# VHH binders against E3 ubiquitin-protein ligase UPL5 (UPL5): the designs that were tried, part 45

Target 1, 342 residues: E3 ubiquitin-protein ligase UPL5 (UPL5), of Arabidopsis thaliana (Mouse-ear cress) (q9su29r532to873)
Amino acid sequence: SPEALHGGLFMEFKNEEATGPGVLREWFYLVCQEIFNPKNTLFLRSADDFRRFSPNPASKVDPLHPDFFEFTGRVIALALMHKVQVGVLFDRVFFLQLAGLKISLEDIKDTDRIMYNSCKQILEMDPEFFDSNAGLGLTFVLETEELGKRDTIELCPDGKLKAVNSKNRKQYVDLLIERRFATPILEQVKQFSRGFTDMLSHSVPPRSFFKRLYLEDLDGMLRGGENPISIDDWKAHTEYNGFKETDRQIDWFWKILKKMTEEEQRSILFFWTSNKFVPVEGFRGLSSKLYIYRLYEANDRLPLSHTCFYRLCIPRYPTITLMEQRLRLIAQDHVSSSFGKW
Below, E stands for the ipSAE of ESMFold2; O stands for the ipSAE of OpenDDE; V2 stands for 0.75 times the mean of E and O plus 0.25 times the DockQ between their complexes.

## First folded at step 21 (VHH; framework vhh_7b18_3)

Design f2 (from j4 with D52S; at its last read DockQ between E and O 0.60; V2 from the best seeds 0.64)
Fold by ESMFold2, look of step 21:
Structure f2 (fold): chain B 342 residues (1-342), chain A 123 residues (1-123)
Amino acid sequence: as target 1 above (342 residues)
Amino acid sequence: QVQLVETGGGLVQPGGSLRLSCAASGFTFSSHAMGWARQVPGKGLEWVSDISSGGSTYYQDSVKGRFTISRDNAKSTVYLQMNSLKPEDTAVYYCAREIVYDSWGLRYTWDYWGQGTQVTVSS
């Protein structure tokens, strides 16, 4: 819940400098999953790109919403500083507002395709045809609907009286975009930016960080590459203790992992390292190589991990079937995820 | 408020010895495994050694036979005796507490770390 998330995780956050890297990685991932959970109504998924989030304008009804957005800004800044991929992508409009940049028509294409197409048609319509049809009856207003009640918002002074024509339609579209996408989340963006800036040195202006990036750069920093995890790269960055690279168990391990779904592979990586996502550089971008250690105990035991040092500990399983069963068990999300149980 | 404080670092010649100490407070020391890790200049964090609550000891291959981890539960202190030091041992050494942090008892991590103590091995 929002209350538990803010209070409990804030207290854990206070102890950051003494906290081990495994705990920090898990904390960042889990807290971001709760912040961006649609149940908490702080962020919305973009309708035309379900991977991306933007602030929910309706979050203003929660008296604590400024604190949550400020907290979110702090969490994101810390995750970036610690180079932890938390699995979050921001909508282009939200990113541009953080950068202090103006939103263009092309910027809303994946945020609201219907609005994009309508505005593009208005701008590209033959000027004489557009003007001869009284600008399709448009004036400088934005119409909204909330629970069956319609509101008309003027985009400029006396906007209800200002007709759209071929000479001012660019202005109309620009104002429409700003009023629909930027203005409603202005305070949430401000609070996020304040929290984000608190983690930077006071000599770096808040907007300077985001202005130096393309959205693709931020995507890589927050989620890593979009491609599936490379098993070959994973294997190339894994060393062994108590096993030889040529052992049957090592061959079985990688074959099983290759057959798993991407979700299962990420759960194994998380169990092993507390990283859910791989940096854009691949496994060479992690702080250390990964290790598979032999357990000399019972040959049927579940795997163990020491996540600070990227160790997965497994017994010398007698069969590939047993190894697969054990690996699939730890790939279940409720087994691989532990932070929320502390 | 778990606290770990390392002491005993310094400058030493190759082949020399140092003893690191880590004083622990704010938790039941005797019920936790403890460990040492090091931050080598230009490299990542490296596990060095750990000791279980029952006294079993484990070492990285590069320090085995040269380093000895021990604990004194009455003093809530873990030690690292470092002999036959090499320039490659130059690092900031950290002590840490180990926990099991999943309900299934499968995932281990070092949840609290000291500030570290500098060890420099040079002529």
Scores: ipSAE 0.528, ipTM 0.828, lowest interface PAE 1.2, mean pLDDT 83
Fold by OpenDDE, fold request of step 22:
Structure f2 (fold): chain B 342 residues (1-342), chain A 123 residues (1-123)
Amino acid sequence: as target 1 above (342 residues)
Amino acid sequence: QVQLVETGGGLVQPGGSLRLSCAASGFTFSSHAMGWARQVPGKGLEWVSDISSGGSTYYQDSVKGRFTISRDNAKSTVYLQMNSLKPEDTAVYYCAREIVYDSWGLRYTWDYWGQGTQVTVSS
């Protein structure tokens, strides 16, 4: 079962002593947000899905960049080991590379439609027709044009002299795809894998780990579910201390959350638990139930959180308006997050 | 270096009592809230109790009336007196230091933990 596989995968990680679960969760999230920030140019957004990231091929030229990828590998591995959803999605090609899998033509369909169609045409063309037309004049080279500069990259030794024909066109396409999508990030993948391996048991190579997963599985591990946060599920997994479920403050609380944007909801969750995202299985997948505690202080005080055990402390607010104001205040990014303090 | 060392765990019969101690060093003990958590094998960490720097005490519902958290600032030690122990209290008990880690003073976490001490309640 997927669950069994998932559990088994986590057991393959090295035992790492974790100190401060609340801080650790937040740290993973914030560090990953920084690493995968497009402004840092280590990773690029995927062409087919802007939510996904791939290593920047240009990062190869910086001697310091390999260290960053190794570090990234360690961070990601550790986050997975601790079952922290960091909110990062990997590009399909990047994932395939990590798994040591071949990139197929279908894998690039949405990434580069032009190349996909061209390659498909080459492969599907009648062999006699293809050969009679000298393989459309193709040779085993990749032609690139950047900023008006044309470059020719041989796909194999003496590729410029090797004509494409009906017998070798599959090889040509395979090499073309590899050179275009795999080769540019090969070093980054290696560095990432090295870092990742450092967190795994010696008996489990990183490729084996990723080979056991579908991309969707990894997505679930890193980002959680694709669906928006369920307020009902959230409520179902929350217990109360100092409040009754029937108290008006509790009713107000959930009504306010329901009215919030997804981002605001996530900010509240983050403030509360140091989790920005929920596991694929929902709130039941979290390490603990959530708790709302009554704060026996001034009735207009801001909420407090104990993030290690998912405790939110709220005063007995006299009005829903005041509660909403206070909750929206803590939902602000500069309040809900403590970036750079660790 | 911050260090927390738990002692006092052991095997007791149902209805028995244990007193756990957590000796702290490497930081200003009196300035920090301290807490106890427990973990059953295969289960997640469960909050048990905490005590503020000012001496305010908080308890999980399941241990209220049975457990008492206290602190001795002169000895840099936090205690957990456990009375009327039940089989359900069987777990590894950890002490931890609490900190506020946001600039607003709103978010609290446990940043340092002890190695834990085993408490077993069995007939």
Scores: ipSAE 0.813, ipTM 0.926, lowest interface PAE 0.4, mean pLDDT 90
ESMFold2 (binder alone), look of step 21: mean pLDDT 82; pTM 0.817
OpenDDE, look of step 21: ipSAE 0.784; ipTM 0.917
ESMFold2, fold request of step 22: ipSAE 0.519, 0.450, 0.522; ipTM 0.834, 0.786, 0.823
ESMFold2 (binder alone), fold request of step 22: mean pLDDT 83, 83, 83; pTM 0.822, 0.823, 0.824
OpenDDE, fold request of step 22: ipSAE 0.809, 0.780; ipTM 0.926, 0.921
ESMFold2, last read: ipSAE 0.515, 0.503, 0.517; ipTM 0.833, 0.803, 0.811
ESMFold2 (binder alone), last read: mean pLDDT 83, 83, 83; pTM 0.823, 0.823, 0.823
OpenDDE, last read: ipSAE 0.773, 0.780, 0.786; ipTM 0.921, 0.923, 0.923

Design f3 (from j4 with Y58E; at its last look DockQ between E and O 0.45; V2 from the best seeds 0.00; counts 0 for: pae E 4.0 > 2)
Fold by ESMFold2, look of step 21:
Structure f3 (fold): chain B 342 residues (1-342), chain A 123 residues (1-123)
Amino acid sequence: as target 1 above (342 residues)
Amino acid sequence: QVQLVETGGGLVQPGGSLRLSCAASGFTFSSHAMGWARQVPGKGLEWVSDIDSGGSTEYQDSVKGRFTISRDNAKSTVYLQMNSLKPEDTAVYYCAREIVYDSWGLRYTWDYWGQGTQVTVSS
């Protein structure tokens, strides 16, 4: 619940912030899973791009929603500062509003394809035909419907009396887009922006930061690349202890990893490092090299890891089949939520 | 309200000794593994040593025989005795609490860290 998220996760997050470099990558990922879970009513997935999130205008019903959006801004700022990919993509409209930019017709194409097509038709219709049909009967209003109640919102002063024609239809579309897509989330954007700047100790306004980026740049910073993980890059940034790079077990390891699905590879990476995603610049962007350490225990033991130091520890497996079976078992673990050892 | 507070850092000559202390509070100290890591300015975090709840210890190769980690569960304190110090030991030293996630494999993570204490070895 939003209240539980605010109280419990907020306190845990502040405690880790106070301790400096002890910030857990897993905690960022789990917190973002809860914040951006559509069932928590804070964010919605975009209808025409299911990967992307936008603030839910209806979140205003919760009196604590300003605190949750401010908290979200803090989390995103900290993730960027620590170069942690949290697996979040923002809707283009939300991004542009954070950047302080106007929303154009082309910007809503993947947010609302039906509205995009309708507005495009209005702008491209033959001017004489459009005007001779009284601008399709349009005036400068936005019709809304909430729970069966229809309301009319004027897009400008006396908008009900202002007919749309071929000379002003661009103005009409611009105002319609702003009122439909930007205005409903304005408060949520404000609170997110306040939290974002509060975590940046230097006064960096959110719009100046986001204005310097294309959306694709932000996508890389927060989610990382969607492209397959480069096994060659991974291998090039891995060192060994108790194994030689030429050992057959090392050859088996990379062969198995290369044949795994991307989801399995991400699970191995998470087990190894607590990172679900590779930085945009590749494994070079991680805080250190990765390590494969030899376990001198039973040769059939499951792997273990020390994630703060990017260490994966495996025994000298006698066969590639056994190694593969063990690696696929740890790849099945998506979440371990034990808070302590018992 | 987990708190870890490192003390005992300072300036020391090469070949000298320091004893770092980490006072812990806000959790059941005796049930957790604890560790020390260090960070040279502009470099990544480097593991130094850890000690499990039963007192078993591990050390990075570069400090074996020179450093000793220990714990006093009655005082909720972890120590790092650092002998035969070298200029390359110069760093901020952090104490941390370790937890383990155990399902199919054992995944060890340090979840709470102290503020750090500066150790400078200078001739």
Scores: ipSAE 0.206, ipTM 0.688, lowest interface PAE 4.0, mean pLDDT 80
Fold by OpenDDE, look of step 21:
Structure f3 (fold): chain B 342 residues (1-342), chain A 123 residues (1-123)
Amino acid sequence: as target 1 above (342 residues)
Amino acid sequence: QVQLVETGGGLVQPGGSLRLSCAASGFTFSSHAMGWARQVPGKGLEWVSDIDSGGSTEYQDSVKGRFTISRDNAKSTVYLQMNSLKPEDTAVYYCAREIVYDSWGLRYTWDYWGQGTQVTVSS
């Protein structure tokens, strides 16, 4: 529960000197982008949803593997404590493992459709038919192929000698799912949980935290709402200084944003606030309103932002064309992101 | 190490005045913009005022005409003179250092903060 997380704006990271909220928000996002970058091979993207991640079983080849997952646990915990949406979602199996819950057949439906269907058929097949066909020749083993090497893993003692039948097929499927999806990432889950716990109040175990949540709840905490950014909601939670709401520049501003792609809009938001995503409740869920201030400098200057206070400073542009050009420029990734630039 | 220490907070009656001070150390004070923010318990951080290295000042609308930010570079200190105080001004007041943290010079943030000083306006 959110109440279990005690967050403060002035929490200090170990080995990090800057404690301002603007820097912290940006740091959380950018660090998570690197951690969950497929190129780093720590995490894998889910086949059904590219936004969802699970630990890579193959990451164990790296000697620093445990440290990376512990660090990831700490970062995610801190992000949650500070109510920063980092934009990363967890795979259902990974989530269940963190919660200490058993993985069911239904839980792998979207993760591995082929295996799901196969197991479903095994369970739903007529018992007499199944047994008459020698349990389809199945024994209590899992066949794996890693790096071109085939291996047979026994699911229980003497599993190679234990035939699957209509009476034990449920147990077979349960063991199969556990060995295929849970066992390979046990160490990563353990390390992640350790890091996560280090950042939480001693009164709330990490398993307890995740057990109190549905996956959807965690999704909301990590990424915010599933819907696109609402320009109307954005506008409703923006105040103006040096501009009137009825000024043509303000009208132009929102018209330009409305025409932008979702990615461009998010880049503008990031430039403005160091947030890439908004909370589930929308802009009202942010710590403060957003502000547009008039910049009393050259009318062709680029916008400025004060990210700690969600202030965007805009010149009184003479034309909508110029405004659009300037806004699109700041929406570019190399301009909007400060990573490695300070 | 960068350090900011606020002083001058306290209890004052409505209409009264307080002067906050923030002593800075560990960096070149004269080259940085400084600012004040406040926070009410259970509410978000609110920007109050800032002063750049050249002495230019900016204020939140709710404090304009009542508050004055100033700096003494020789003493590495930034001040907030608060006049005509209202109950709504009750908060913890923080001093902070402002920096530009992008290569384009477009994005500003407050990277170091003081511990804060309590200001209470009550009859």
Scores: ipSAE 0.770, ipTM 0.919, lowest interface PAE 0.5, mean pLDDT 90
ESMFold2 (binder alone), look of step 21: mean pLDDT 82; pTM 0.812

Design f4 (from j4 with S103E; at its last look DockQ between E and O 0.17; V2 from the best seeds 0.00; counts 0 for: placed apart)
Fold by ESMFold2, look of step 21:
Structure f4 (fold): chain B 342 residues (1-342), chain A 123 residues (1-123)
Amino acid sequence: as target 1 above (342 residues)
Amino acid sequence: QVQLVETGGGLVQPGGSLRLSCAASGFTFSSHAMGWARQVPGKGLEWVSDIDSGGSTYYQDSVKGRFTISRDNAKSTVYLQMNSLKPEDTAVYYCAREIVYDEWGLRYTWDYWGQGTQVTVSS
């Protein structure tokens, strides 16, 4: 049962306090893997960085969710006190909420790039053009899906009847950001902060602790060392277009990848997807399957990628040697390290 | 600055048709590939179709034969003609500009996206 499991994890942590450093480090790792496991519905991954976690607004369905978030706050605080890297990254919005900072439009750029771009265009559109197009038909509402239910939320009184125009679009964007990113997780953030405070000295409030950090500082404090990438897991989450799974080229591809170094494998993943690291739960945690597409008309060219859709495009290479040479070339840091911003 | 504005979404019965338009401004439209993607609520983005600067077209298997992407460079507009619509086609449809963003010309991404337009196929 989820309650029995959480109670058991809490009891195991107290026992781990009496145990040597190596056992303690593993216990923190295992506890965090269970807490952040999607099966437990406590946390979600960020839309535009699947390595990062934010509280799940839908966790409110479980009446015990305040206790779970309070426990999580205690675990994170204790991990920081013991200097244990637990392999967890927080979403920027969640981090800012913990710090007690206002969430600006620029802060959601990496959390939800689609919303960021849309809001930025709304604010930067020529005022006369925007107003002549009836504010793109926008009103002060937010469409959401929470707890399996789709809702339309008014951002202000009578928001469904309030048209967005060039004079009020800043207010619209501010309310939209607050209602989309801050409001849904307020209770979870509060309970996390209470548990976090229990473990800190009474003279260091949680907001002041997080406010003194950049997100990158917290990343370094909490990110664990990463295990080698599982090629079997990678293969299991890859689909093909223009190739059959039984084709020799597909067999060659996975054999080559398996004998590459970890850094070469990470470079290939980055070239393919713009992700340097695999999520905690493996390739299952990516936003979609990966794809290998056939290139036509050139049997010896370098691979291409379409990173938004996790697509690697390769020709039907005539030999395993040629395929290996081409893959190792794109694995070089000069080739794989260049990318644009989203 | 770059702007992409989708129009033409709406409610349509199964088997019906819709034509989406994407008006582009702020860049040399004729020199860029353009594409359409869609998102069903609670699911990830799904590639639908794209058209390169030379007019070559590409389609996801599930829409091939039913959807047609086209461009009018004189109007800086990309179109998606959607025929024989099914309930599974219900989604928010986004128009986007494609770039090559590495110095070797090997990695493609979509850098500017429209606000999206809702397409609902329901009887």
Scores: ipSAE 0.521, ipTM 0.823, lowest interface PAE 1.5, mean pLDDT 80
Fold by OpenDDE, look of step 21:
Structure f4 (fold): chain B 342 residues (1-342), chain A 123 residues (1-123)
Amino acid sequence: as target 1 above (342 residues)
Amino acid sequence: QVQLVETGGGLVQPGGSLRLSCAASGFTFSSHAMGWARQVPGKGLEWVSDIDSGGSTYYQDSVKGRFTISRDNAKSTVYLQMNSLKPEDTAVYYCAREIVYDEWGLRYTWDYWGQGTQVTVSS
């Protein structure tokens, strides 16, 4: 259960001396940005959903590849333990592999529509017709083309000599799917799982953890809710010090946020809390309420934040225009560090 | 190595007083803001008070007028005087060091924490 992953506030990272919730959240953000950066080629974005990632089979060319995936497993486990939404989603196939579940034809529908349709046709074709046409000339092999090289992989012993027919076509499709989607990332899954297990309490194996979840559950844990940030929910979970809720500055603040793009809103949230995403439950799911404090400095100063306790310090700006300018400036500083539109 | 050690916790009756101390070492104490937070078992961490390097003090609303944060730079120690204690103040109290995240000096966090000291207010 997710509760089994619950760690203490003062859990330390290996070789890290700094602790605290603010530091941890910031660390998760930066590390995940780097790990899942397409430039590093450790992970690939799914074709159907750019927010979803799977291990890159080609990453094996790097001698440090096992270490990277082990490290990634640890990071993700820690993020879950600390209930930090990192904003990364896993590909369905990757998730199933982590859970130790077999990949079905339906599981690849969105990952590879061409292959899905082809396999579906094979399975749904009239048996007599299929057999009369020599199983469409198919044998138990997978043909791959990598870097201009064509390779034939046998799906079973002597697969090249084994013809596909109406009786064994299900087995053929199952083996094809496994070899195409599961086998290439087996090592990465193992290394990831090893790292993940290292962070779990000794009582819960990683496979058991993932097996108890639906993909949507994991999505919620990693990314939070699918809906855009609710400004009303945000406001409802914010307290004020040095301001009254009825003050014009507070009114301006929320009006400005409502006019912002989702990306800008997330940037403000990150500035404020070191969170870019909120839990599935919304702002109620955060470890603390949010606070807006009056900053008794120059009235044109930029806002300050204390991220450990979700405190935002804002001057008593004289105009909404000035406030908007200052808030947008803060939002711009963090815009370049997103995985995309959510 | 940065070290923070809290002392002064204990059992006190409602309306009583305690003085917490946090001895710091391993860094330039006078250049850092320091703070106190508390945690009730099963609940989240709650900010209590902080003092910046210039001596400015800040408090949570629930402790305003009752608690006083102070520092002695010569002794590298931050204090929390707690008066008029209530049962609701029962928690483990932590001392921590504050740092700035960014080059602009806009974002702050607490990076080092003490082990904590138990404060129990009960009749």
Scores: ipSAE 0.763, ipTM 0.920, lowest interface PAE 0.5, mean pLDDT 90
ESMFold2 (binder alone), look of step 21: mean pLDDT 82; pTM 0.818

